# VH-VL binders against o27280: the designs that were tried, part 375

Target 1, 266 residues: o27280
Amino acid sequence: MDSMNVPEVLEIKRIVEESESVKTFIFSWDFRREVRPGQFVMVWDFRDEKPMSVSLIDPVRSEIGISIRRVGEFTDRVHGLSEGDLLGIRGPYGRGFELMGRDILLVGGGIGMAPLAALADEATARGMRVDALVAARTADELLFLDRLEAAGVNISTCTDDGSCGFKGFAHERLLTLEENHDMAAVCGPEPMMFQVMRILDERDVPAQLSLERYMKCAVGICGQCCLDDTGFRVCAEGPVFWSQELSRVREFGRYRRDPAGRRVPW
Short names: E, the ipSAE of ESMFold2; O, the ipSAE of OpenDDE; V2, 0.75 times the mean of E and O plus 0.25 times the DockQ between their complexes.

## First folded at step 16 (VH-VL)

Design XC1 (framework fv_marstacimab; at its last look DockQ between E and O 0.01; V2 from the best seeds 0.00; counts 0 for: pae E 16.0 > 2, placed apart)
Fold by OpenDDE, look of step 16:
Structure XC1 (fold): chain C 266 residues (1-266), chain A 118 residues (1-118), chain B 112 residues (1-112)
Amino acid sequence: as target 1 above (266 residues)
Amino acid sequence: EVQLLESGGGLVQPGGSLRLSCAASGFTFRDYAMSWVRQAPGKGLEWVSAISGRGGSTYYADSVKGRFTISRDNSKNTLYLQMNSLRAEDTAVYYCARKSNYGSFDYWGQGTMVTVSS
Amino acid sequence: QSVLTQPPSVSGAPGQRVTISCTGSSSNIGSGYDVHWYQQLPGTAPKLLIYSNTNRPSGVPDRFSGSKSGTSASLAITGLQAEDEADYYCQSYDSSLSGSKVFGGGTKLTVL
């Protein structure tokens, strides 16, 4: 790759069915180009381009994985692809997670578990104790449970309907957990993250949160992912933010901007 | 029964140092963040410092940053506060307090008096 | 000087209802952080009275109640008793102070 900003056309090496709506696409990766959990890549299907979090980082196999949830036209097309098909990948971009301490808490909701799964692998490889609170609407939407378990992660589950684990939301389950970790990483629906962040702040647990916004350029130029009132660019200063940074972001947990720049409440 | 017992308070001169201890019992110590809160004579409560359950993260009030160090030994169920460069305004009863899962201080020690005077 | 503002003193006769206010800002109470209340009897350590805005720990009488709205919180004491004479402090979290826990200035409650 001559430039990280030029999409490299890569063959889908394999596809993992994570759930009914989520697939992980595996690609060969040249690890001379470093990638960190929490960073994202721009996926190009030769028609449109979307930011996606890296969910697998395997230097041994020289592979990365990108987990994609089926949510719209772009992802519908991507989900229709097969092993051997081609996608354009450029990146990685953004600020990834930092690991600190000995014990880490991961709180993930839905597809938000994607970057956290990658982080879990790194943390466990470093000998850290990893607890993961995995949340979803229903049991069948819980992601990466087997993978996390195999890595030695202590898993707590939470489902809206109570079909698996704690019945309720992630922040509610968190309140029932007595342990305080050295650090937390959070990714999921923003209302969830907002609530979880407050709890962690009050518990004196440093927290990093991966924010999702409409991103176009991924290189901090277009401004589409700018956050009120800080001017933080999710693609450049994020997508991973410390809780202290997000505390300065007025819109966090409250609203987002759509592709037209209009405020959309959560 | 949850118990917190502070010790180490006393009289020190300005510029001096003092180390406070808080012995905890009746709960899994490592699972809870701990804080020091002080109260000057006849004054209100002031948060001083906090430390995460595993000790990996520490926080300080601006008034004590650079001078105080919070630490813990989970094997001994003990919380510490190393106070250096003490000032007259540091004179207070120092309480150790357990941080609840809700962000409140659900248990307090009886406090230890620190007097900084020439 | 306190981040959270409380009246310095309140008073009431036995059996009356008294209210203690705790006024914060957009960086603490207004940001959605919970408010907790503590009772400090003379010569004793503080005791948790109300947690998470409205909840009473075990052993706290139901005549104590908390509420929160906007950037302010309030502690209400009904059926005031002589034993309620104490200092009361509200506490919250302030995101603008590098993750500091913040207390109100305290309110001295006198039972007449």
Scores: ipSAE 0.422, ipTM 0.780, lowest interface PAE 1.6, mean pLDDT 94
Fold by ESMFold2, look of step 16:
Order: sequence, then structure tokens, then C-alpha cells
Structure XC1 (fold): chain C 266 residues (1-266), chain A 118 residues (1-118), chain B 112 residues (1-112)
Amino acid sequence: as target 1 above (266 residues)
Amino acid sequence: EVQLLESGGGLVQPGGSLRLSCAASGFTFRDYAMSWVRQAPGKGLEWVSAISGRGGSTYYADSVKGRFTISRDNSKNTLYLQMNSLRAEDTAVYYCARKSNYGSFDYWGQGTMVTVSS
Amino acid sequence: QSVLTQPPSVSGAPGQRVTISCTGSSSNIGSGYDVHWYQQLPGTAPKLLIYSNTNRPSGVPDRFSGSKSGTSASLAITGLQAEDEADYYCQSYDSSLSGSKVFGGGTKLTVL
């Protein structure tokens, strides 16, 4: 029986406090269901269901990790859970990142570093050279720095307030960095991703960017996660898109849609 | 103008194989999910299979799962259906259909007939 | 055995209004999934007539309209014309099926 819309109920094995506002919830996972960096799962708290990126993929321990930032009612309830509590998980869904070449640049803003941390682990395990630009508003919101350093990633940081690293936005920091990567992977606030994409396109660096939109089915059938005017479904053709795909998407970086389908500015 | 042209239908014996093709034009093929929908003579429409625009996700009706394989070649703007272990109940006109952004089938080909008979 | 039930036939005289029902359940229309409608003229491929419950593609006359309420949807045709004689199918998604798109069984419209 195919249970696409029925979550599997799993126990929380461990909770890692990544920052004051971000926790990673770790679950047992049967890796016969393959998980790729950049794919997402639907997390069900028995009241509501939201898409969340996979941040840890550990086949040796048979575990996955899902990093969740406290931003509203759903995530407040999930942050109130303890080890041994239950969550529903369905997935994974979507198109993940594809690795190519020898040198990769990661550009992550805030919680957008979660799927990039998983990608960094895979890239370093393959022997690739990994540079990461990790961005946040403040130093205490920079995510996964110790984990990335331990994996051998070359880290550059920026903070809006200058409390750590470069003072300014991710795209401003990017202008001061090396231009010769074989590819880039980008995830974070959509306005940041739009600006970063423009720079990478100008430099002819192939880039993959991960989007977030409202989802219900998560398998690309119901049409709820569509993008203007292509009709790309973030859950099916994405969430990871190549920059050339996104260059034709009218709404990217400019607006989003609420659950009723109305255009809402970023 | 969006055009979809199916080919590869014909008469086959039970247990045989066929490969259907659908040539697409008039739109950016890689941006659209595609489906096969069939219609047995005198009967209604039955969804068969779907594939995402980049080919990362495939879906099958239970009646064909394990026997049919959907695929696409975005460099050739072509959708495929590999049909193995064919049965009499697979006899139908097979339509290639483009999946709209909102879950409808907004463009259809004219179909190709598959007859499975001994 | 279709999870979306349509009457097998309806009829009307030219100029009249007819409706075609599409009855689903809590696992499809009742879960908020959209309903789409197709017209299939004799000997031809289906054509999209209504999408997302109420929207008409370009070129579809405004005498065709769709609605959805509860677990059911309806297609209404006003000002019935002889060329409307066709088979009509509703389509949605059912969360209880293995990735299958679900068509209604079809309704043959006869113009008297």
C-alpha cells in the first residue's frame, strides 16, 4: 500500500540545540528509502504539517536529522517536545542537490544552512573542496559552524550587525570571495538567494538554489506549491532548482503566494 | 502552439512489449510534468503514469506498476512509456497529456492505439 | 468503481440548462483537492473545459461553469447547443490511492 499522504509516526531519538532558536530533531531511518541533501520531509505534529529540510543524513547510525527554527505556532509546539516524543514524518520528497566538479561553494542564510550542512558532509566525504559562506543577522544565529569546520569546510561568515565576520549581506560578502568554483548551492531567505544568484550567473558559476513554498500533498499532484508562470511545483520539480530555471520564474525574489493563492510581497 | 504526438502503438500478443513515444513541441518541455492516460474502447479515461518535469519522480497506477516504466528525454522533448508483460486489459488508446500547474491535464495528444490480442 | 461518481447520462433541449454532478468523498474533493472537467467530442481526444473548480481556459464559452461544495462538484452548461453533445469527465486527486489521478466514470450528454 502506498502511504504518500499518511505520515509514519517516529520517536525523537535526540534533540541537538543548534542555537537559541534552532533545534535538530534526530530520528531512526531505514535508508532503503534513500535521502539526498536538499530533499525535504513533511513533519506532522498531530495538528498541522509543514515541510522541513533534512540537515543530517547518517546511514551508519541509520539516522536523519531535521533542523527547525522557532518562527510560529507549529514550530513553537515542536520545540516544546522532548526526546521520546512522537512526530509524523512522510517523505523524503523533491529534487535534491547534485554535486559536480571538485570545488563547491555553499551560500546559506539562517536556517537555509540546514540542507547545505548535509550537502557539505556528502561533498567532503567525496573528497571535494568545500567553501561555505554562512550568513545570519547576528553571530549567535550562525548555524553549523563547528560541524562544518570539523568536516574540513573552509568557512567565511557574515552578519548584518558585524558581530562575526564580514559586516553586511551574503551577496556583499560574496563579491569579496573567490570566483572560480565549479558549482554553487544556495539556500536561505529568497531575497538573499535572488541577489546571490545574480552574482553567480554573472560569474558563470552553475548554481542550484532551494526554494520554499506552501505545500499540502508534497508529491506534485495537487498544484498547491506552484510558481508563476511556469507552474513549477516546488515539491516535485524542486525544491532545488538550477539558476537558469529560476531566471524565467516571474515571482522568484519578488513575491510569494499564501495558502489561498494570493500574491504576497516578500 | 502546444503539440503532443504519440507513436509506437500497434498489435501485440499477450506477454509482449511496446515502447510508446510522445513528441512535444510549442512549450518548454522540461518545465512540465507529463502523464499517460488511456481509454479502452467504449470506456472512460484511466490515468496510467506520470513523471515530473526533470524526471526525478515517477508515478504509476496500481494496474501497471512493475510492468510499465515512464521516462523522458528533455534534450529530445520526448516522453516515453515502456510497456512490458502486456495483457488484454491493456488494450486502449494511450494519450500523452501535459500536467498543468494546478493539477489538470491542459493539453492532450490524439492518442496511439495499443491492441493486445492473441 | 470510480471514487468520483458521475451520472452515466444527461439530456437537454437546445437553450436549456443542464448540470453534471461529480460526487466524491472525504479523501478527495472533501479534502480540498481541486476538480477539473474535460469535454470529449465523439472520435476526439479530451479537452480541458474547467480547471481548479471554476476557471475556464481561453476559448471556453462562459456558458460553461463549474462549482464545488463539500464532497461534490458540478458542471453547468447553459444555453445548450447541439455541438455540446459529448462525454464529460471530472478529475481530481484521491489521497487514499497510490499516486493515481482519479477520473469520474464520464457522463454522456445528449442534446435533444
Scores: ipSAE 0.000, ipTM 0.415, lowest interface PAE 16.0, mean pLDDT 84
ESMFold2 (binder alone), look of step 16: mean pLDDT 92; pTM 0.945

Design XC2 (framework fv_marstacimab; at its last look DockQ between E and O 0.04; V2 from the best seeds 0.00; counts 0 for: pae E 13.1 > 2, placed apart)
Fold by OpenDDE, look of step 16:
Structure XC2 (fold): chain C 266 residues (1-266), chain A 118 residues (1-118), chain B 112 residues (1-112)
Amino acid sequence: as target 1 above (266 residues)
Amino acid sequence: EVQLLESGGGLVQPGGSLRLSCAASGFTFRDYAMSWVRQAPGKGLEWVSAISGSGGSTYYADSVKGRFTISRDNSKNTLYLQMNSLRAEDTAVYYCARSSNYGSFDYWGQGTMVTVSS
Amino acid sequence: QSVLTQPPSVSGAPGQRVTISCTGSSSNIGWGYDVHWYQQLPGTAPKLLIYYNTNRPSGVPDRFSGSKSGTSASLAITGLQAEDEADYYCQSYDSSLSGSSVFGGGTKLTVL
């Protein structure tokens, strides 16, 4: 890899506990390096490296936030860190969200709300009307609600267990909503995104969806994140895709490839 | 006890190639990023390259970019540095070092000498 | 030519206090990158001496201390001993070099 891909070792300024399993790590950021909602960074804990979405972009305070869900060994280590500790950050990488129109719908599930939260901040700052459908398994797993409310976002919640909002899945809640938007941004479990995309397409609502795939290089070289039938690299052509692009991706909503390149069903 | 042992150094002509190895023991090798740091005779330390624990990410100093390749075999607990198009200025003792969670190098090998001379 | 500037040499008598400066810029130490220090005894590999600006690894005596302020860092050695004669290097990262690891030029400490 090019020397330009060397991670910047940044101090954790603050840690925000979003939920039992999610923390947001705040870093100082030089905004001469532009970062857009939907883009990701590679987080290096000096042992391993993982792609993470940017969940906070604050050019006024010169800060970014990275929200990380505790799901494995790497994230366990990261969650064990304290303010003042260091992480390597390289990026940003990938294609971020584009904002268009006046009214935007955000549909997020779990940690998928991370990039959408950043997008919500930008959208509201631009004077857009933002509706957000926030989904999680339980009420305790709903992310960024206070932040979104403070930004003026109209929030609708749904939980699998009905502990908060609509009892059911995001696509089921979406079916109960009759209002259309100028565009939608979607991020979460791929089965959720698949169903949501279908509904939005039927309603002729332009939609962007952020995919998650195994990423190794983040610079479009290794091909580990290539999507079948298209050759799209999630790290280069994505992770944000238009619904029209994903319509060409056979594996979308059906399976993904593991680190060994094997097909793994969702 | 953490141990790092470099090998593969030697004399090579300009334009030649050399492959260094670093055998690691005493820790879970795949859980740590590794680096190469070199020191020219009578000179200071210079960071050369780094690789993540999984091997998914590699990093290089500008001085070696395009010529050196860092890799690792976690099944063998071994770090490698493939050096191509060697130059006189690449003459140095090459250390393998383990990266810490703080961005420091907490363990070093004893180094292997690489001499590039016509 | 080093990104981090150290004095080429310092000296002190046994029992004295010596300091080694590491001067950086807004793109490295001033950016917020931490500073680490290494001791290299003659004919040996470097050893981590101070990490994360002020912390000592196990086995490093408390007469070694590190500090960081602004765009510079400093290593202080109190109660100087003959065994402290060595080369000392500061290390950090530099944003202008895409976050690459950078070392100071090294300081030779002579115990008189």
Scores: ipSAE 0.014, ipTM 0.478, lowest interface PAE 10.6, mean pLDDT 92
Fold by ESMFold2, look of step 16:
Structure XC2 (fold): chain C 266 residues (1-266), chain A 118 residues (1-118), chain B 112 residues (1-112)
Amino acid sequence: as target 1 above (266 residues)
Amino acid sequence: EVQLLESGGGLVQPGGSLRLSCAASGFTFRDYAMSWVRQAPGKGLEWVSAISGSGGSTYYADSVKGRFTISRDNSKNTLYLQMNSLRAEDTAVYYCARSSNYGSFDYWGQGTMVTVSS
Amino acid sequence: QSVLTQPPSVSGAPGQRVTISCTGSSSNIGWGYDVHWYQQLPGTAPKLLIYYNTNRPSGVPDRFSGSKSGTSASLAITGLQAEDEADYYCQSYDSSLSGSSVFGGGTKLTVL
């Protein structure tokens, strides 16, 4: 029986250093297992396994790219790897973004731009007009700007410290942008996504938001990726949700859960 | 009304095979992971196997790996358990159970009895 | 042998409080997996009693409550009634068993 739940051990074909803290790991991929922007894979370093969004989907070169921010022990180990080293990949899993209309707004914070970069490539290939609001704490953490520009995406930037573009949060920059979009796709820190969702809902812009939660099985069996108020499983019904679905989720934007399931503030 | 109706149990000799079925109704079957859970006479519950909603991932208890195969047909709303090389210790009531989004088993069938004896 | 350990029996008088423990390890409850509880009457299928550590399905009275701490969980029943006589099972998942579902050995509750 063919199973997506068994990791395929793949050689790291290429590493792109996106920033001091973010690397993109590129692998050969058999696209009989189709991949959609917004889906994720489980990355296995032979000790532990973590969900990561796909940031590059290239069926022509038979490659996928997975962007990983150095933030803890697992990602430190993965960042220490070189081209030719091995990682296990299983997936893809989850519900990806759905494109609609002709004009799309992307709002990404930090590493949240990774799945949106993949979506931008698909949207531009379909002939859509793509505007991206790329947010980070500092200029050094703005991701994928050259790639987005090369794809013909209209970029606006903001940084918390004002080192590049608008000084402030993504939702504050969004208030200063024109409201001419058929849909939006949002990924980043959950407090940012909550504020952005509120603005987009007031503007009647259909929005899809990508959530991150702790995952173990990634196929909807163990319940670890479940949202408190709705019973939605991030790995099965998400990670991409419509804003209407998330409006019913009490935990969204208010707290997160650690690996033990405890509420902790953002 | 969620219903799970098992069938296919019965008396079988050691080394024999049985195929259990579970007909599901009252919910969107393809959206839910499903499990088989068994209970030997006078004993506790033992999880046997699970399958994801799409059918793309399967899991087995060590006691049945290589002998049992879980499958589903989402067009027929039916869960299956193919049991081969049956042993006396496989004698149990076999329950079909729906996995909730929280990882619990929120709905159970009434079970079908499998007896393995000469 | 059960991965989750429950006492084989507990008892209490009507109106009293009883607790049923579910002791796991760092690979299951202590790893962060949620705990669910089931009530089983003789000759019938188990019925979900508590899910996601503390939640009650519709129709389960608030005298049933669940908790989880460290590597263990417990089911508490207050205001014990004769109808509560049943077998009770905890259930979770275990990472050392490839993420498989695991049940406790069961606890027979007797109302005196």
Scores: ipSAE 0.000, ipTM 0.503, lowest interface PAE 13.1, mean pLDDT 85
ESMFold2 (binder alone), look of step 16: mean pLDDT 94; pTM 0.957

## First folded at step 17 (VH-VL)

Design B1 (framework fv_bamlanivimab; at its last look DockQ between E and O 0.72; V2 from the best seeds 0.76)
Fold by ESMFold2, look of step 18:
Structure B1 (fold): chain C 266 residues (1-266), chain A 119 residues (1-119), chain B 107 residues (1-107)
Amino acid sequence: as target 1 above (266 residues)
Amino acid sequence: QVQLVQSGAEVKKPGSSVKVSCKASGGTFRSYGISWVRQAPGQGLEWMGRIIPRSGRANYAQKFQGRVTITADKSTSTAYMELSSLRSEDTAVYYCARDDQYEGHFDPWGQGTAVTVSS
Amino acid sequence: DIQMTQSPSSLSASVGDRVTITCRASQSISSYLSWYQQKPGKAPKLLIYAASSLQSGVPSRFSGSGSGTDFTLTITSLQPEDFATYYCQQSDDTPRTFGQGTKVEIK
């Protein structure tokens, strides 16, 4: 359908204020364009276009939700919108998460919980046991806790400042948790994901991690989302990768690339 | 487990104002709003408006626009509803309720505040 | 505004009866429909949300069904504590609106 490459202008149906800095924007969606947890869309505010993960997938109501953290000019403008205002959306793009087994561990940092919230909904709908480790700098930045609890997810929290749950980093909290999961799904700051991946690999837990890279075309043509040494395109072969695929990527956890393709430290 | 406790009953004269409080305990305001719903004697339920306490954003039913003000104080975990220019038809029980932003259902509800407007 | 119409406005039933209450929206509200129980002098209590999802702590004898414009609340074996007034409420659009209520009375 034309929606893969051309933004469709959609009306914001509902805005959910997830935290002081994060809002979820809900739109009517025609599910002839299938959407899977871990896929992303390009959001167009009529001036600029940015990739955003889908956090809500509801085929019964014909709705999707995208969660956006206010961090700059584009996201400031989007956060200023109201229900009834318009945004352009193209996609979805990329490879989503695969579910396996009966017991799944989710590890999310900050806005990285957005695609994991969508995955949690799918996992619980399949009858899986879902454990989630939700991480942030402070308690006020922990996302989706009420939604996850309502879905029956077993939640552990950690905050850098100790204001909620374990005081420390997600990988440090992970060391104190049970190790008996069939798989894990991880999304958040890339340094966090690197440390979490190392622990999960040592425990022989199959893990899928969602990466963020600069995107322009989102369909694999321009090369802006490519990873060093592998030729993987984040927008086409990812954004979700198995830990074994990422073990071959030198840049993972060490740097990112700007729009010109230059290495930039995390 | 969140609980909502409202201020006590009030008797008011026509033309005056009333301010009802709703104190939340046992939870956070992360993904929830606070809605206000009233019920006149022997009548059904009528939604008045909603606030998202974290941001202070409020929306009102058109019927009450200009007469109702809904506010929140995060430091005390308390929402307020003020209704001005009271008339006898404003006699009702006023409820606050936690408003799920995704689904839009109300749970839990406060115990209600009876407001009687008479001379 | 979305008008919600309940039927019947009242009914009489005995303990053990199956009770069915309907709610019709003036336009499609998808599954954005909730059911509440209210006893005299008490605040409403949420029973069902999202048309068919049972709220935690609510007995399984309560069930909800429907989508679009037509919705049903069913009580499969009426208990003494179920004599109350029941309201539907839509949350698809602002303002939120309620049905007029259905009073379930002892026969």
Scores: ipSAE 0.682, ipTM 0.844, lowest interface PAE 1.6, mean pLDDT 88
Fold by ESMFold2-Fast, scan of step 17:
Order: C-alpha cells, then sequence, then structure tokens
Structure B1 (fold): chain C 266 residues (1-266), chain A 119 residues (1-119), chain B 107 residues (1-107)
C-alpha cells in the first residue's frame, strides 16, 4: 500500500531496557514504507498519541525500533507493556538526516542518541568513518554504547558527574577532540545542541540538528514551531534542521514559549 | 570484561528447593539480561528463563513455570535462580549467562553449579 | 516453541579437515542464531552470533552462514582444540531454544 495517515496496529516483538528510564520497542516493519534515520512515528496506546524517534532501522530483518523515555502518564503506560502487546504506529514523518562525505561526527545527549544510533548504522553500512560523542548526566544514562561498539563506531563518552569518560558537558569534551569531519549530526537537550553547533560552525563543519519540539509541526498538530529572530511561525519539515538555519534563531538554546507565548529560559 | 561467578555445588533431597547465585563483576554501566540454562549429565542445553536485573522483569520456559523463580539484587550485582519441588530428574549443572538484549546470545557464562538430587 | 534440529548428531574428523554442522529452525528466525562450543566439564563458549558475526577472540577458521530456517557452522581447518560439542541457539522468540548438539570426535 501507499503511505498511510492511519495508525497500523503492530505487535511488540522485543523490548530492550536501555536504562532506568528508556526502553526500545522493536516491531516487524514492511520496508515498502521506507524509513530513514531522523524520522519519527506517532505511537498510539489506544488512548493518547505521541511522536517518537525511530532508533533502529533494519531492512534485512524487516524490523524497526522506537526508543521511549518515561516522562509522563503516556510513556509510563507504554513502559508497562510486554512483548506480544499491541501499539498503533503511524508514519514515518519528518525530514531525515542527509549523509555526505567520508566521515561523520555524532553528538548525542540522553535520549537524543536514539535517532543518532539509527544514523550510525546507516553511515557505517555506507562505509563512512563514524565518531560518536555520547553525553549524559550519569554513566547509567549513556545510551546505545553496545550497539555503537558492535557497529565499529569510535566512541567518546562524557558525563556531567564524571562517572564515565570525560567529566563535564558535551561541548567541553568536543573542544578536546581534534579530528576533522566532513559533517556532523547532533541531537539532545537544546542548550547542549546550541553550544555544540557554535563549535562546529567555528570549525566549518556542516551540521544537522534534530529538534524534538518540531516533531509535532511536521504533522501539523501544534504552534510550537516559532522562529523568534524572523518573527515567523514555521510549520516546516522538521525535526532535522541545518546549522545555518538555526544560527539565525535567537531563541534556539536560550528560550522556549509557554501557552501564552511568553519566553521561558531552558 | 564482565565475569560471572556462581555459588558452589549442592546436594539436595527430593521435594526440597535449591537457590543458586550468579555474581557479576568487572562489568560497567550497560544493561543486560541474565539467562539460566541447565544441562543434565550427558544431555544437551535447556533454557530455563531470564531476568533483566535493572527492572526485575523475568520470563520462564513453560516447563519450569511455577517451580522456578529468578530474581536479581542490583546492590550486589547478583542474580538468583531458585528451583522448588526438586526431583531426581533435576540433577544437572546449572549455568547463568549474560544475555544480550538485542541479539539474545549468551556471553560470558558462569562456571556452572552442580546440583544433585538424591535421597 | 521454536524447535532447533542439528545435523549430524556426531561426526569423526581429523586435524586439517573441513567440518560443517547444520541447524534447522521449525519456523523463520531471521538471523537470530548463535553457535556455541562446549568441552567436557566446561561452560559453553560463544563462537558466532547473528548467524554470521564472529565473536571477538574466536579464530577466523570458524564461520557461520544462513538466514530464515537453515544455518551452517563451518570450521575450515580443524585443530586439536576444536574437538568438542557444538550447539546452535535461537533468540528470535521466548523461550530461547537450543539444538540437541553435534559432537565432533577425533578419528
Amino acid sequence: as target 1 above (266 residues)
Amino acid sequence: QVQLVQSGAEVKKPGSSVKVSCKASGGTFRSYGISWVRQAPGQGLEWMGRIIPRSGRANYAQKFQGRVTITADKSTSTAYMELSSLRSEDTAVYYCARDDQYEGHFDPWGQGTAVTVSS
Amino acid sequence: DIQMTQSPSSLSASVGDRVTITCRASQSISSYLSWYQQKPGKAPKLLIYAASSLQSGVPSRFSGSGSGTDFTLTITSLQPEDFATYYCQQSDDTPRTFGQGTKVEIK
């Protein structure tokens, strides 16, 4: 069939517990509906629907994986499910990452490693050299290290508390890494992405950044996709944006907006 | 890198229970499963069940459902397999093994615990 | 439950021989198959996972192939330390299940 805007009810084939707060749900998938790293799906538990990044894309096994962090009532219910249970999946949606050149740097924070794990698989399959900077608050929150290692990715870790690898923030660790890259892909908390983007811009490395708050804009659901510097509401094909697009947005990494449109610091 | 060390051999009477421990050491921050596999003398490998120590989520082979309980204590990095209502047919070497959550292969394995059920 | 059947149950071979062991699943398991080596009195040792991925530290004379229902373990030039029992194992579904084993004995 053609691409659908109606949820398909799929059986949970496997559940991977990535950390205390993150699980990956694996489903059989018909790859006549192509999925690219950086795209997301709408996950429906028959009560609520939420956007989730695709974290595993395996056309050989005909499987996709969706990684979900437990942050509220919807995600708590989904985390309570077992293998064999059903979820509605609609999509994929959004603009995926583009790969260019011979080598790529991945910079991920927390659950932001989810779309980057899928990208790492594709980049290595294409013969690219992949370096990953995996950042989290603590060692227990570092995600996908075994998958990245198995794929032959060169891994650097960074934790705020120093429990694994470099002690400090992702951008501080990045400053100590001297290798040049043809491109970068970045996903994580917006303040982290802003600092990383600035460093990559200074190094003249083109970067793509994935913004969670723009996933709803790709399906037309909300008005949270507002570019402050331009005074323009954008309902573009998110969640992936080029660094040059974001360098002109005053609120990127600094502010978000509440329901009244007021600026709230990150 | 991770090593699994099991408790020592046990001799039990029919109708009793046995609890075997499996302590993980040298591992770091990564989430994994622990599977329990037994092998009767001269026989092949038989999977009993698994646990994800992080959550305590356990799955059992139907043959052992109701007799086996697999638990984990995160504070001591130790998994346990308790088998009740022992019979002479339960005489076997019991292994724990680290279970990869994506691929499901077992590596490393514990050294094994011999359990003999005899009157 | 997914049934795993190995062939042969045993074989005799000489050092330097090419040995092949086959494993058949009762339903498709994609590439969720592992191979283990077990020596008398010892725990099994992982050789191959994901049907064809060689475990770190395992000699390159071991290789795996197959997908779906039919899988093969090959030892291209048998060494003295390779006389052992070999098991296949599926991890596509729960319960995990093993083949009955193939004993490789010296001629």
Scores: ipSAE 0.793, ipTM 0.895, lowest interface PAE 0.8, mean pLDDT 88
Fold by OpenDDE, look of step 18:
Structure B1 (fold): chain C 266 residues (1-266), chain A 119 residues (1-119), chain B 107 residues (1-107)
Amino acid sequence: as target 1 above (266 residues)
Amino acid sequence: QVQLVQSGAEVKKPGSSVKVSCKASGGTFRSYGISWVRQAPGQGLEWMGRIIPRSGRANYAQKFQGRVTITADKSTSTAYMELSSLRSEDTAVYYCARDDQYEGHFDPWGQGTAVTVSS
Amino acid sequence: DIQMTQSPSSLSASVGDRVTITCRASQSISSYLSWYQQKPGKAPKLLIYAASSLQSGVPSRFSGSGSGTDFTLTITSLQPEDFATYYCQQSDDTPRTFGQGTKVEIK
């Protein structure tokens, strides 16, 4: 029962519809098993298994939330589930975010806001000032705005089409913001994260970034999520990395590897 | 600050249908849901159903399943509740309310729409 | 469905009195409990959410407590504007359900 690597069959307690393509599945959780923002779990629908970020951590109610974007066959099946249905959850895995200082900047894009939403809750609970730059292609794809606002987060939005907030990309919006923070947490499309990291480095703002790679085992054995040159395993040494660590990763912001091990450009 | 403004009072015959609107003013639906709650004269509050305008998906109380339809138009920030096969027992004030998907509380509420069903 | 039972159904009190209303759920609802105030001819108004969180703009004389199945709304010092009907509501499960209400009347 205390085995981290055995999926625990859990009942979906609630489903939050975050957007047309994103749902958050809420489960009862035994917090004797610690979970940190930025960590991920393996979700098993009894046919396939995929890594998903934890987007809600509620020790008071003994609940966690997992946000899942509809992108393929597995997620299609999961999105077809209802409250009361079962899923297998194992984990958590990976290195989560660390909170530092008094003022924190969150920069998220699309589903990348999932782990950052959890981080925002923790940061605000600690009395930190949290600024969040939330980016998406369109207004309808912006995630967790209401939840962040309710938590006391100062929100700035950015959309590719200008349908909400700043018209442009997250790094472009960031350039218009002159205020520095004690640390930053970043998660989203890798090209976005790459540009954001560069800006934060120039400003001497310590930054943590959460990477997404194909992860099969989640325990650092299979090597499917291994980053070129460094040998970093996203599931073990990550998925959260410091900017100085990612500076050593040649492929960061440039390409990833698919399940077959082929390079896939961003 | 979001406000919910509902359509005016309705007087209907038994067997007919009523469609009540709820417009969000001063903001958008965002990720919130819209719940519909009715209150018969001198009675308590009864949840009828909810829609998530952003996704278009609606859920209904079993009591009203098949007779109530909740819809939303994102472009106008308006939610609708249609109740068919009206009966005298459906005479009530119908409220829309913003529904927090995480917490499940309702805030704010519309001003209510009185629906009277009489022959 | 989760049944919500309020107690009492009605009570009489004077200005300045301490008023306590209880709500019991038929099963554990964690802290997914809200309290509403409703005056005649008006829509309900949210007072407390998450069992004990005071809604913005609500006077501090209102407070909520409890978890699991038993919850309490407390008005420390009843004011003239507090004479109304109060409802609890669970948001742990669908369908959402309300207590039958507690009418607070002037003595």
Scores: ipSAE 0.867, ipTM 0.923, lowest interface PAE 0.6, mean pLDDT 95
ESMFold2 (binder alone), look of step 18: mean pLDDT 92; pTM 0.947

